# VHH binders against o26223, part 49

Target 1, 191 residues: o26223
Amino acid sequence: MKLLWTSQHIKVTVHIDGKVSKMDVLEAIKTRRSIRKYQDREVPEELIDKILDAAMCGPSAVDERPWHFIVVRNREMLEKIPEVHPYGAMVKDAPVAIIVCCDSSLEKIPGFWVQDCSIASQNILLAAHSLGLGAVWTGVYPLEDRVEGIRRLFSIPEHVIPFSVIPLGYPAENPGTRDLFDPDRIHLEKW

## First folded at step 3 (VHH)

Design b51 (framework vhh_7aqx_2)
Fold by ESMFold2-Fast, scan of step 3:
Structure b51 (fold): chain B 191 residues (1-191), chain A 123 residues (1-123)
Amino acid sequence: as target 1 above (191 residues)
Amino acid sequence: QVQLQESGGGLVQAGGSLRLSCTTSGFTFDDYAFSWFRQAPGEEREFVGAISWSGDSTDYADSVKGRFTISRDNAKNTFYLQMNSLKTEDTAVYYCAAGTSPFEEIVYEYDYWGQGTQVTVSS
């Protein structure tokens, strides 16, 4: 029997427009875009670890932190996701995907796990972007056929609910940033 | 009141080209994301291509990458599928679809569908 460590010993550095740069929080939030086209380039395990650390740092109702994550790198498994998720075609082209799940045994307040897992999913998107990667949130819950399809494909127990599938990789597209600020949606003191 | 209507289908020889159009009415076109789907005889409906509400992001099924291009014309309330280098395997009924939710962040179910247009590619 032989034990092997599977992590890559690579220094993580953010590259923006071919230059090494740091991104502040507001810049990351304002410039993050959904990315569906990926380079044929492996994402280091150390970057995935940083993204998952960020995912777990979100607030949760009564600090229940109900999230579990499945990291999928196996090409055969990635290619099967579109069979159970009709709008997940891009997932098979990604070098890696993260499945965000709720472990219902960790739930302390009924129903708030949806918000908890939404926060974890958004943190994955922001962390990926800040590290020079692209990602997109593909919805699973509350669509029953997708929930059961993903559960079956990844042998997920009945007390665990798959919430989202987030493919990620080095971007092969560069959509521009958007200014979505609408002051008409802001009400002072009263509606 | 809301309508999506496909046009541009027909019979074409392998290696040829067709441009499908989806003309829309009854909603604010600029606020919607659009996709094309197809269904071959005896098979399930499959995704072909998508364009975001801004037009900045597009995605395609592997089977059509490099051959098909989706685009939108907000002034005409119409979006298109340019199909080049057609193969017999592209024979299907093509459907256009529109969604009102933010398409870029969460893949949502589409609110409106066209009736479909037949594309037949002969050898």
Scores: ipSAE 0.000, ipTM 0.166, lowest interface PAE 15.3, mean pLDDT 83
Fold by OpenDDE, second read of step 4:
Structure b51 (fold): chain B 191 residues (1-191), chain A 123 residues (1-123)
Amino acid sequence: as target 1 above (191 residues)
Amino acid sequence: QVQLQESGGGLVQAGGSLRLSCTTSGFTFDDYAFSWFRQAPGEEREFVGAISWSGDSTDYADSVKGRFTISRDNAKNTFYLQMNSLKTEDTAVYYCAAGTSPFEEIVYEYDYWGQGTQVTVSS
């Protein structure tokens, strides 16, 4: 069954005063899209704080919370990220980016940090969207060249692993919503 | 050996149409999502569009939305980029890619890439 993409316009009500109406969690999840074009508009620190708060609210393996976040607003640094991230071109156009990292010294169970940082990254995306911002998850780990590139660029210690780069900004595009429900992926009781 | 081979590129006038094909081999076609990227001289490689494993879902860059369409033929291990209403700014090397992500929600390097095919749109 070819899911007809009804381009439902994501009504991001950006209030002129910077106050964004809260959307419910299901709406946030269903209407979130990767945003790669941003307005020439600064993101208030308050919104970044809220996003980071959300990022830290996700579960982690045995509550290890291995994540660290680098908030990047420096234009020069933002412009350098695409040099080490071939699909990070939009980062140079964003007013801010969050780099999600794992401190391996905080890991309690090997390997679960990927899940932990993924959850944190997804929460960043959802929170950003709920706050009227656009964002995109650009993967760093596990690609060695990107990991080392970001590491060098931001002087990240060897025991800390850059995981994702997430540019954020007020959206300058509206890609619409998608219906991604696939009943064929649902199995009852057994495969 | 995994292979992705683009075809169908060339010179076309603005307003014209081209259909690119990406023929694949060496991997299970049905297990992959497919994407098209393009790179203009001096520019970064950019996402053009993607099609899910099942073919039920597609996503496009805003710059090509409404003009380009991606489809896949599992029986032929081939997927396509139909480009209509071409513009001069569409001039680029077009790459096909295979990955395990249905869309560019999470931007990773795709598992497999074609060598690219030149598309030139003249005024």
Scores: ipSAE 0.019, ipTM 0.197, lowest interface PAE 7.3, mean pLDDT 88

Design b52 (framework vhh_7aqx_2)
Fold by ESMFold2-Fast, scan of step 3:
Structure b52 (fold): chain B 191 residues (1-191), chain A 122 residues (1-122)
Amino acid sequence: as target 1 above (191 residues)
Amino acid sequence: QVQLQESGGGLVQAGGSLRLSCTTSGRTFSNYAFSWFRQAPGEEREFVGAISSSGGSTDYADSVKGRFTISRDNAKNTFYLQMNSLKTEDTAVYYCAASYVLEEYPTAYDYWGQGTQVTVSS
């Protein structure tokens, strides 16, 4: 037997540079999709600032907040990312990309920076979606060749670890929404 | 860099067996799906078999199904092609290939070995 969901939604108001959009948090989570095709349209700096603000609001182990961000708008640099990241071909067609990095000198608990940077990356994806943009998480860590390639390309110091590359822009595709709820993955009281 | 090195090729009689090994350099072994391809003289490179990054799924070309088995050993950073009941038609240079897979098997492979010759004589 399937349980039917009665949708009572909590609406969230987001302020965007003098404008207001409304999106339910659960709707944002459920409707966010990876977007790999972008319009030839610039993303305003104000929206990037909002996205990075949201990224820094994620939970972090012992509040270490080890994240640093590189914002890349230079076309020549964007075009070089696929040379060091085989599944990052869409990055060269994006108007902007964010590289999420860990400054290991800020790490207080060994190993938890991976979760910290994962949360920051997910917040970037959700914030972009809530602002009418599309984005995709392309993985860098833990692949040594990608880490080294991105490090050299962006002059990243050895104590800083590039974690993900997230291209973003106004979407030029609509992959549609998926229903992924699987009750067989929920165990009550025991496995 | 990730490098792949094949070993185990050679000359074998029809009906015999060979085990090919592909060893990867580095700590990334568990993140990759692996495949074997072969190329006979004057022909295009063809797919032989694949194993998923988790090791839970394998796929084979119809011509080798039931005779060849692909496996992986994450502790040794090595994957294998066990070739049984070899036929003269199996004569080819065998290549191992690796790809980082997030969702599905890729349309292209990130890394290729240099190849190892397998010759099956009657």
Scores: ipSAE 0.000, ipTM 0.105, lowest interface PAE 17.1, mean pLDDT 82

Design b53 (framework vhh_7aqx_2)
Fold by ESMFold2-Fast, scan of step 3:
Structure b53 (fold): chain B 191 residues (1-191), chain A 125 residues (1-125)
Amino acid sequence: as target 1 above (191 residues)
Amino acid sequence: QVQLQESGGGLVQAGGSLRLSCTTSGRTFSNYAFSWFRQAPGEEREFVGAISSSGGSTDYADSVKGRFTISRDNAKNTFYLQMNSLKTEDTAVYYCAADRSPFEEILHPSAYDYWGQGTQVTVSS
């Protein structure tokens, strides 16, 4: 276990079975779960900064790094998201949400921005989990009505494409671990 | 693989209540996440509510939050939609749906492999 120093307090990551430990990369990947219920607690700006730093460290096609991020804490704005994103009802109950966007003017190879923004979105989920937060990826692109709705709500320019909305907060649920390993999907040497 | 059957639909007055049931037959109820969707004539199929495979997570459309409750009973291989304070706008065919994966995925009708046949709910004013 390692200690993390935050101002005047020691922050420790809690394991999914209630034990206290620091997560390694494989543990973080295997134990991350979508979290849709959040405590009524503010997420410190310093944690959001750490999450966004991790998001920007992902690989991108020819290093185009087309991602931009909108951080939404305003309660009235969070409450409007379900109006344009019907599967995002949990967003209004979150203390903060991150909207992952692609600036298409930064695209160097056509179409790879989707993969770039997917990587950024996953890094947000993993970083949040490693810091003791919960998050969920709610889909925006490629659903045209959601793209248009989110763009209008947040005054996003036409050359910028909203890709995902990720609410996050301190988790108020613990869904447990998944067992997803399927050896039938692994082929040796040939199909 | 799972087979889904809805029951509990019918006619009610505005302000009334209905409980919809979705019973699975075949294989392995506890491994599936379940959702309710509804579709009014000429409209797109819209999300109503969902419950995770563990039962630890639930989610609702804003239009029904506080009025509808989703629950599951793994011993009975059944999940439910308790519908209270019904409005004329709730009139639709209600479908239950199952996800082969946990409730982890982005929830959209196209993500679901298994659907029930639908049950009509009509709310009169």
Scores: ipSAE 0.005, ipTM 0.252, lowest interface PAE 10.5, mean pLDDT 83

Design b54 (framework vhh_7aqx_2)
Fold by ESMFold2-Fast, scan of step 3:
Structure b54 (fold): chain B 191 residues (1-191), chain A 123 residues (1-123)
Amino acid sequence: as target 1 above (191 residues)
Amino acid sequence: QVQLQESGGGLVQAGGSLRLSCTTSGRTFSSYAFSWFRQAPGEEREFVGAISWSGGSTDYADSVKGRFTISRDNAKNTFYLQMNSLKTEDTAVYYCAAGYTWEEFPSSAYNYWGQGTQVTVSS
């Protein structure tokens, strides 16, 4: 039997939210799942700030740190994302999304910005999970139509490349965890 | 599908201790987060404590903090509630529950429940 929304249910939510910041790193990595269904509940600015701080802590080739972030909370703008990103339908139902971008004017070594922005995107997903939120990485780069669609929708300059769109919210689904360890992919000393 | 079975309930005097166990079946014990709930007659079901899939994180209701401890033993497919300094107010049917991730307790985390075990604290 599932609990109805009561003072006890609300209290459980508060206690669980207070404990997610104490999740150990390995637990966070192993239990993070893509979340595409979100509660109708606002995400505090303080949590977004923590997530973006974590995003900027990733390693970057020759320390170029080419990333820029757009935080989208406007419902009308979130509802337009699926029009230019056909597999981003869940974004319209999220309370907030982060668009990870590369400023090519900050690029010091050609091509490594893709790795830099991938690292930033993964840090967003992991940080969100550690704070009790759910998120999913929806791909933009290198799909030219999606890149140009997102650029036009958010008035992104030509020298800036949208890389990923990551909707975030309090999760409204539980896909469970995965045991993905495969020892056949590990080679000792040589291939 | 997961089957949950509580044990260790019974009658105990105020100030005493009890250890509840919840045994599970299935190949995925190490992938579940576990929780204890209790329900006294005429009351709503109350959260007692929870433990994450790794055992690295625990949470407790304010009414039991410092007195109750939750733990898990993955080798035995069992998790426990150690109840110390029991009060008459702790009298309830205790239920164990399983969910997939720790962050989803209020929404959809608890799909599997035991049948309950009675704890009676006398004075």
Scores: ipSAE 0.000, ipTM 0.116, lowest interface PAE 17.8, mean pLDDT 81

Design b55 (framework vhh_7aqx_2)
Fold by ESMFold2-Fast, scan of step 3:
Structure b55 (fold): chain B 191 residues (1-191), chain A 123 residues (1-123)
Amino acid sequence: as target 1 above (191 residues)
Amino acid sequence: QVQLQESGGGLVQAGGSLRLSCTTSGLTFSSYTFSWFRQAPGEEREFVGAITWSGGYTDYADSVKGRFTISRDNAKNTFYLQMNSLKTEDTAVYYCAAPFDEIVYGTSEYDYWGQGTQVTVSS
């Protein structure tokens, strides 16, 4: 290691006019954790709208914006997701899930839709966290069995690729923060 | 405190078998998805296999599929990696893990890792 660094522990609270203010961007990024346990409490439609607005605000390759979103609140449908997604057991207990999809007919540069949908998925996680919700990204693409299972379950057409399933709700767990800063991954001027 | 501890590593000849164990404490074992990872010198840590909390689903890296089997014993708070038909390429430090902040294999709580156990496969 050519650098001497210390890790940063995350416990940032912003106070404005003597009151706790909204979470800033760095706090949101550093304190977001996968949340897989949810309160038995509805998520208002207005919060889902804000989350989806944030999802669509990320950059996309050549501004292709290939993402489409399925919002699932139906309990019977949420309960079927674990049947086609082996690591989606928590989805059946969530009040709502968002399925991020790529409409391949909108793609302008082959392959970049994965990055576009990744950006949208991460924005969903960050926006949810900033609004007091918890969420987790459960991966679908590029695992062919999960892609086909989700496609069949939600009647997704052949030219559309399900990318991720993101259950969300008010959190019923607090996993704390992570200290992942690794100076060995930072190189100055050269490798 | 949550603790994960590997055992069963060692030296084995190519074509041989080895069984790794991961004993856990400080968590409700039956509620967790568990995974095995490995890391060879100079390489990134890679996924090896996982078993869901229900035991109803297992997943494996393509490089070990058909040769390795993951299982769990809820009565012993222990999960296992049975490694058969070992190759020199399987030489690595093997880590057990539960839970992750990750996108492919779901877990139910905080990230916990064991300290690792060395597996060396000679020709």
Scores: ipSAE 0.227, ipTM 0.652, lowest interface PAE 2.7, mean pLDDT 83
Fold by OpenDDE, second read of step 4:
Structure b55 (fold): chain B 191 residues (1-191), chain A 123 residues (1-123)
Amino acid sequence: as target 1 above (191 residues)
Amino acid sequence: QVQLQESGGGLVQAGGSLRLSCTTSGLTFSSYTFSWFRQAPGEEREFVGAITWSGGYTDYADSVKGRFTISRDNAKNTFYLQMNSLKTEDTAVYYCAAPFDEIVYGTSEYDYWGQGTQVTVSS
């Protein structure tokens, strides 16, 4: 199946069902948007595998790779996530969500796990988009109430820190593209 | 031009100690992770240990763990390998190396190498 996205002056052809996308990396980055509405359609496991593969390809501090992933497809669990995440309402409407976690026992340099899990989370978003899916990053860490809520809900051990919840699905909205380039944020050689 | 230069190698008796130095130039010292490798005759070059750019983390091969220690002096653009309780099997040419950001264990992943210094441990 081919999905054609038209937003403004950009046409993107995306192959779904785990096939190769024609979307290049810059196009994926520039055209990615948070998607919070999903079709009533399941996401094939093959696509999730590719997304998780991409998630694990990011760099990490001293190659510590502290990340773990919980793949959630159970409807009951998906419906409970919004109860502990005030801005996670769309999760209940998604066919699947990925919870990105840090195993603190894998951390080599304190504090860098946030960067590591952020990179993994962003790769999930980009990979999803390149595969014709929509996703959104819902932050868990560092808000204690969300961290503990997700921890309890999924019986996550104390040494593992839930970082983000990312619902995924075939998009049921097209928010268009944004130009976020700001030359005022660029400084040459010095501030 | 980036340069790394080892010093401090030599002959030492088993059970003895030796301290190697690697002096660097042409790079921002504080931005680099640094590593030590060694190569014995007829063997492949192997990872010995590394120290991160901040000095906050070190890692060592199992064969040298507890005996060797890596440190750095940013003011001198120099990092060190303190070798204690030396064994005959520690005999090798020791190389210092620099990856840009983080610790890597493969030789092919390093951009800069020293010329090496010979360490010989006699029985």
Scores: ipSAE 0.011, ipTM 0.269, lowest interface PAE 9.2, mean pLDDT 88

Design b56 (framework vhh_gefurulimab)
Fold by OpenDDE, second read of step 4:
Structure b56 (fold): chain B 191 residues (1-191), chain A 120 residues (1-120)
Amino acid sequence: as target 1 above (191 residues)
Amino acid sequence: EVQLVESGGGLVKPGGSLRLSCAASGRTFSSYAAAWFRQAPGKEREFVSAISWGGSTTYADSVKGRFTISRDNAKNSLYLQMNSLRAEDTAVYYCAAKPFEEIVHTYDYWGQGTLVTVSS
């Protein structure tokens, strides 16, 4: 019985100019940029759902999947985030933000949750980009003031650690693409 | 899902003023574009005003300069200030919401409506 692993190819269909285009994974990775300016345009819930689905598809240590997500659309709350996150000024201009958190009670191996939440955060960025949205990773952990600030603001339980704040929106800037390939960072067999 | 409940309707004389309110529940109202529609007896429902999540507003020509749409995100509420009311403004007024930027006449969520009667 060949278990046909029907790889449910999550066809991320981006509606650009009325056409649904699929961005391949390499294109998404190579062309993704941090976006900090957003249009006065709402992000459909469907896109957020797709992004969160992608966020949960990443690997985690021993499949611990410690991540939780807070989806923030309330303008008042978005405007308060910069008060506790000095480098999160752009969050107040976004129509939505995702706060990635770790539930420490789900952690199976100590310390790997940082990797797990990083993977989830990166998947959010890539998925957003593939869907025609702009996003930026604003770090919360491991800075204590930011962690505590976000915790208080959103009434996050003590056993849950806010990790990142990711504002999302349709981009109002185009920073262009970068060539970041550096052969000097590649070592064959030995350092 | 968003639930919408209108209030503030009533009887008013021509030239009078009335303020309608729409209370949203279930989800944060600031997540949605919101609008007011109205339906007079025997007529089709018509667009009155809309406000985007960013605060951009639009008005039907028939109410421009007389009506003002606003929102209070802290109260999860939408408002319609109606001034200089006319007999032709008599209708059931509906609050509507959608999670899209486009200010079109199609909305996903609707209230039950509140009756506004303008009569001498």
Scores: ipSAE 0.000, ipTM 0.275, lowest interface PAE 11.7, mean pLDDT 87
Fold by ESMFold2-Fast, scan of step 3:
Structure b56 (fold): chain B 191 residues (1-191), chain A 120 residues (1-120)
Amino acid sequence: as target 1 above (191 residues)
Amino acid sequence: EVQLVESGGGLVKPGGSLRLSCAASGRTFSSYAAAWFRQAPGKEREFVSAISWGGSTTYADSVKGRFTISRDNAKNSLYLQMNSLRAEDTAVYYCAAKPFEEIVHTYDYWGQGTLVTVSS
């Protein structure tokens, strides 16, 4: 139903420009943190287009690409999310949120859509970070009450499953980086 | 942790219709992929139809165009509408389910079955 959005995120020139980030991939992975405090500042549509383009570039099982995305900017709708997602309180203060969904009619191999949507969600977080934004993954699936709550709130059909809600914006907090490397979790040749 | 109970089986004449129901209890059914299987006396279990938790359907070639699988997630129920029944459709029909995110080729939950007899 959003013709302007589909046109923008398909543009190769916008996509190529978005890949010319100032942050190395390894640095982006290591420094990305969950951000739950946002500035009162709008996120340009161009940046959302770049983020969604990156989300769709992840691998999917048997190339099934089951994901669909809802972009929510309406403050009244954002304010209703905490009513159906108890740990999504920060969403009401974000300028925008992306809801990652699975269209199960596109499923080619049972069960792998969870991995497909997880990959898309992580790409959203990394792309946002690379563009100077902050985001956090708030879980919907597999919690049945949250799935049904989000479905009703956004008029999502029964054959579509809401997977995650990702608020994003310009960060108003700066959590430090973490050193999570644990060599005890690496086994050479055998367990 | 879902239990399945089939109902609706019975005796019908060739060309007749019958609707099978499967009621799920325990966990909510909406997070499960579901299927109908059948087993005729002295034969192996045969796949009939499947429906993903989102409504995508598949049918065995022997029943395409005659049978329709459907679900009602609000009622935790699965249905099989059987039309234009034939003698070869005589079998015990089983409801089966698996969590959508589980092993792709395995159905972990089964009902007790309901007998469908198509008489000449």
Scores: ipSAE 0.000, ipTM 0.091, lowest interface PAE 19.6, mean pLDDT 81

Design b57 (framework vhh_gefurulimab)
Fold by ESMFold2-Fast, scan of step 3:
Structure b57 (fold): chain B 191 residues (1-191), chain A 121 residues (1-121)
Amino acid sequence: as target 1 above (191 residues)
Amino acid sequence: EVQLVESGGGLVKPGGSLRLSCAASGRTFSSYAAAWFRQAPGKEREFVSAISWGGSTTYADSVKGRFTISRDNAKNSLYLQMNSLRAEDTAVYYCAAGSPYEEFIYQYDYWGQGTLVTVSS
């Protein structure tokens, strides 16, 4: 038998069809942290597809679902984001970023697109975390200079508003969890 | 830094069974995903089965119902129970280990030397 391989120093990525997440919903919500340092490792397209599916499952005002997404993997484009987004320095070091956008032509009730896109952004962060990835929400809207900078960089039409830029990757940091529960913010029956 | 050594390969008749073992040396094996791959002469390496650090398993369609992957973290060992063996299962079988942060997608950075399984009358 002639073998084609010696088994040393071979890398391969395989998708496992088992359980997608070991975290229950509450654990995922409570342990998700903003991740700004990423391993030098590609995020498979299948994971991005799962994340975007989750993003589109959010509730939307009058079911308007105005969100559109740009997936950016091109290194030259990622390196230009910090030039138009001052808090987006980590984006250039991420293997991929998702830009969450609102198509204003899909808006059925004025102003609720902000809530819709916030929900989509949070679902991206939670889905990424459940899939073993790290991500961070970098704000674009309502800062007009960032909105217009991102629009020009990615050739976004006038009727579409860039809302957030979310870099994603395998985490290269572990900031730990936070205890944020404050019972003084809970009012029973009335203020 | 994880080293993997396979054993249990050999000659078996069609319809027979074999159990492959993979012994890991070094610390942290229990935190890695682990998998079996195989390569037959003149063919590309193919995925056989994987087990996550949490115990979730997956199998290639060609081996579902016939092969069972398992791990014993206390013994730093990975196993592949192979039943109802066929001539087309003849290959060198490789043990692999990868990143602990992946539930369902694994990058395998550590590989064994391989063990030969021949299914022949």
Scores: ipSAE 0.000, ipTM 0.112, lowest interface PAE 18.4, mean pLDDT 81

Design b58 (framework vhh_gefurulimab)
Fold by ESMFold2-Fast, scan of step 3:
Structure b58 (fold): chain B 191 residues (1-191), chain A 121 residues (1-121)
Amino acid sequence: as target 1 above (191 residues)
Amino acid sequence: EVQLVESGGGLVKPGGSLRLSCAASGFTFSNYAAAWFRQAPGKEREFVSAIYSGGSTTYADSVKGRFTISRDNAKNSLYLQMNSLRAEDTAVYYCAAYHVIEEFPTQYDYWGQGTLVTVSS
């Protein structure tokens, strides 16, 4: 894995089905779908670096930024995730997964790390989508058995809480977009 | 062919009970989380309840204490026991299944055709 030493010199070429695609922020938000089927194709380290850079750019309560990330490419480790995450079968078929974690020692306001790690997780999904990859957020926290299972599998220390497991890869499915706008959920001035 | 087939809907009076069933075929049901959704006329589908592989369950606030979700993996079946039914429970009820147990599900892999529940006097 190569981490970015300076953002000014990152070179990434993205091809989507033999084409280069450009996507603005609203398009990325509206067209992102959960992807659970992946091509047998490696994801370049440069793309993972870009995704993790985006993950760390999210807002955080009192700028605590408690997130840590584990990048898993080892096939044997990916194959063990379904043992502690029921129905996580798609993780074993992904070329890579990112585990989003909270380092509780970095938390400045109790409880807000959940929002911080949710923001980081969503940024991973959006960044992956914008780069022509597919991903899905599989929940870990607050399910105690999954938290402890993932902690043991990846030797995560007790003060660190695994929050989500996000497998990603080049998509092998293409679900349509959804229109979920519901005006009944918008209240003007008062409830 | 993957299929989810709901049954057990019908007309019931307020305060009554119904038990919905969902029969799964064409996939390994035990490897899926399963959920019930409902859709009233002119409204979007709303979440009702979900059950995970370990037996853990979650319920929408509107049905908590009145509805009970359960599953029988040996029979590839999902159930919803509905008690103390109210007029506002009138809807088409759908069962759904997804490969991943998600805190934040964005889509479901399989959906049934729905079964109508009408609560009226």
Scores: ipSAE 0.000, ipTM 0.134, lowest interface PAE 14.6, mean pLDDT 82

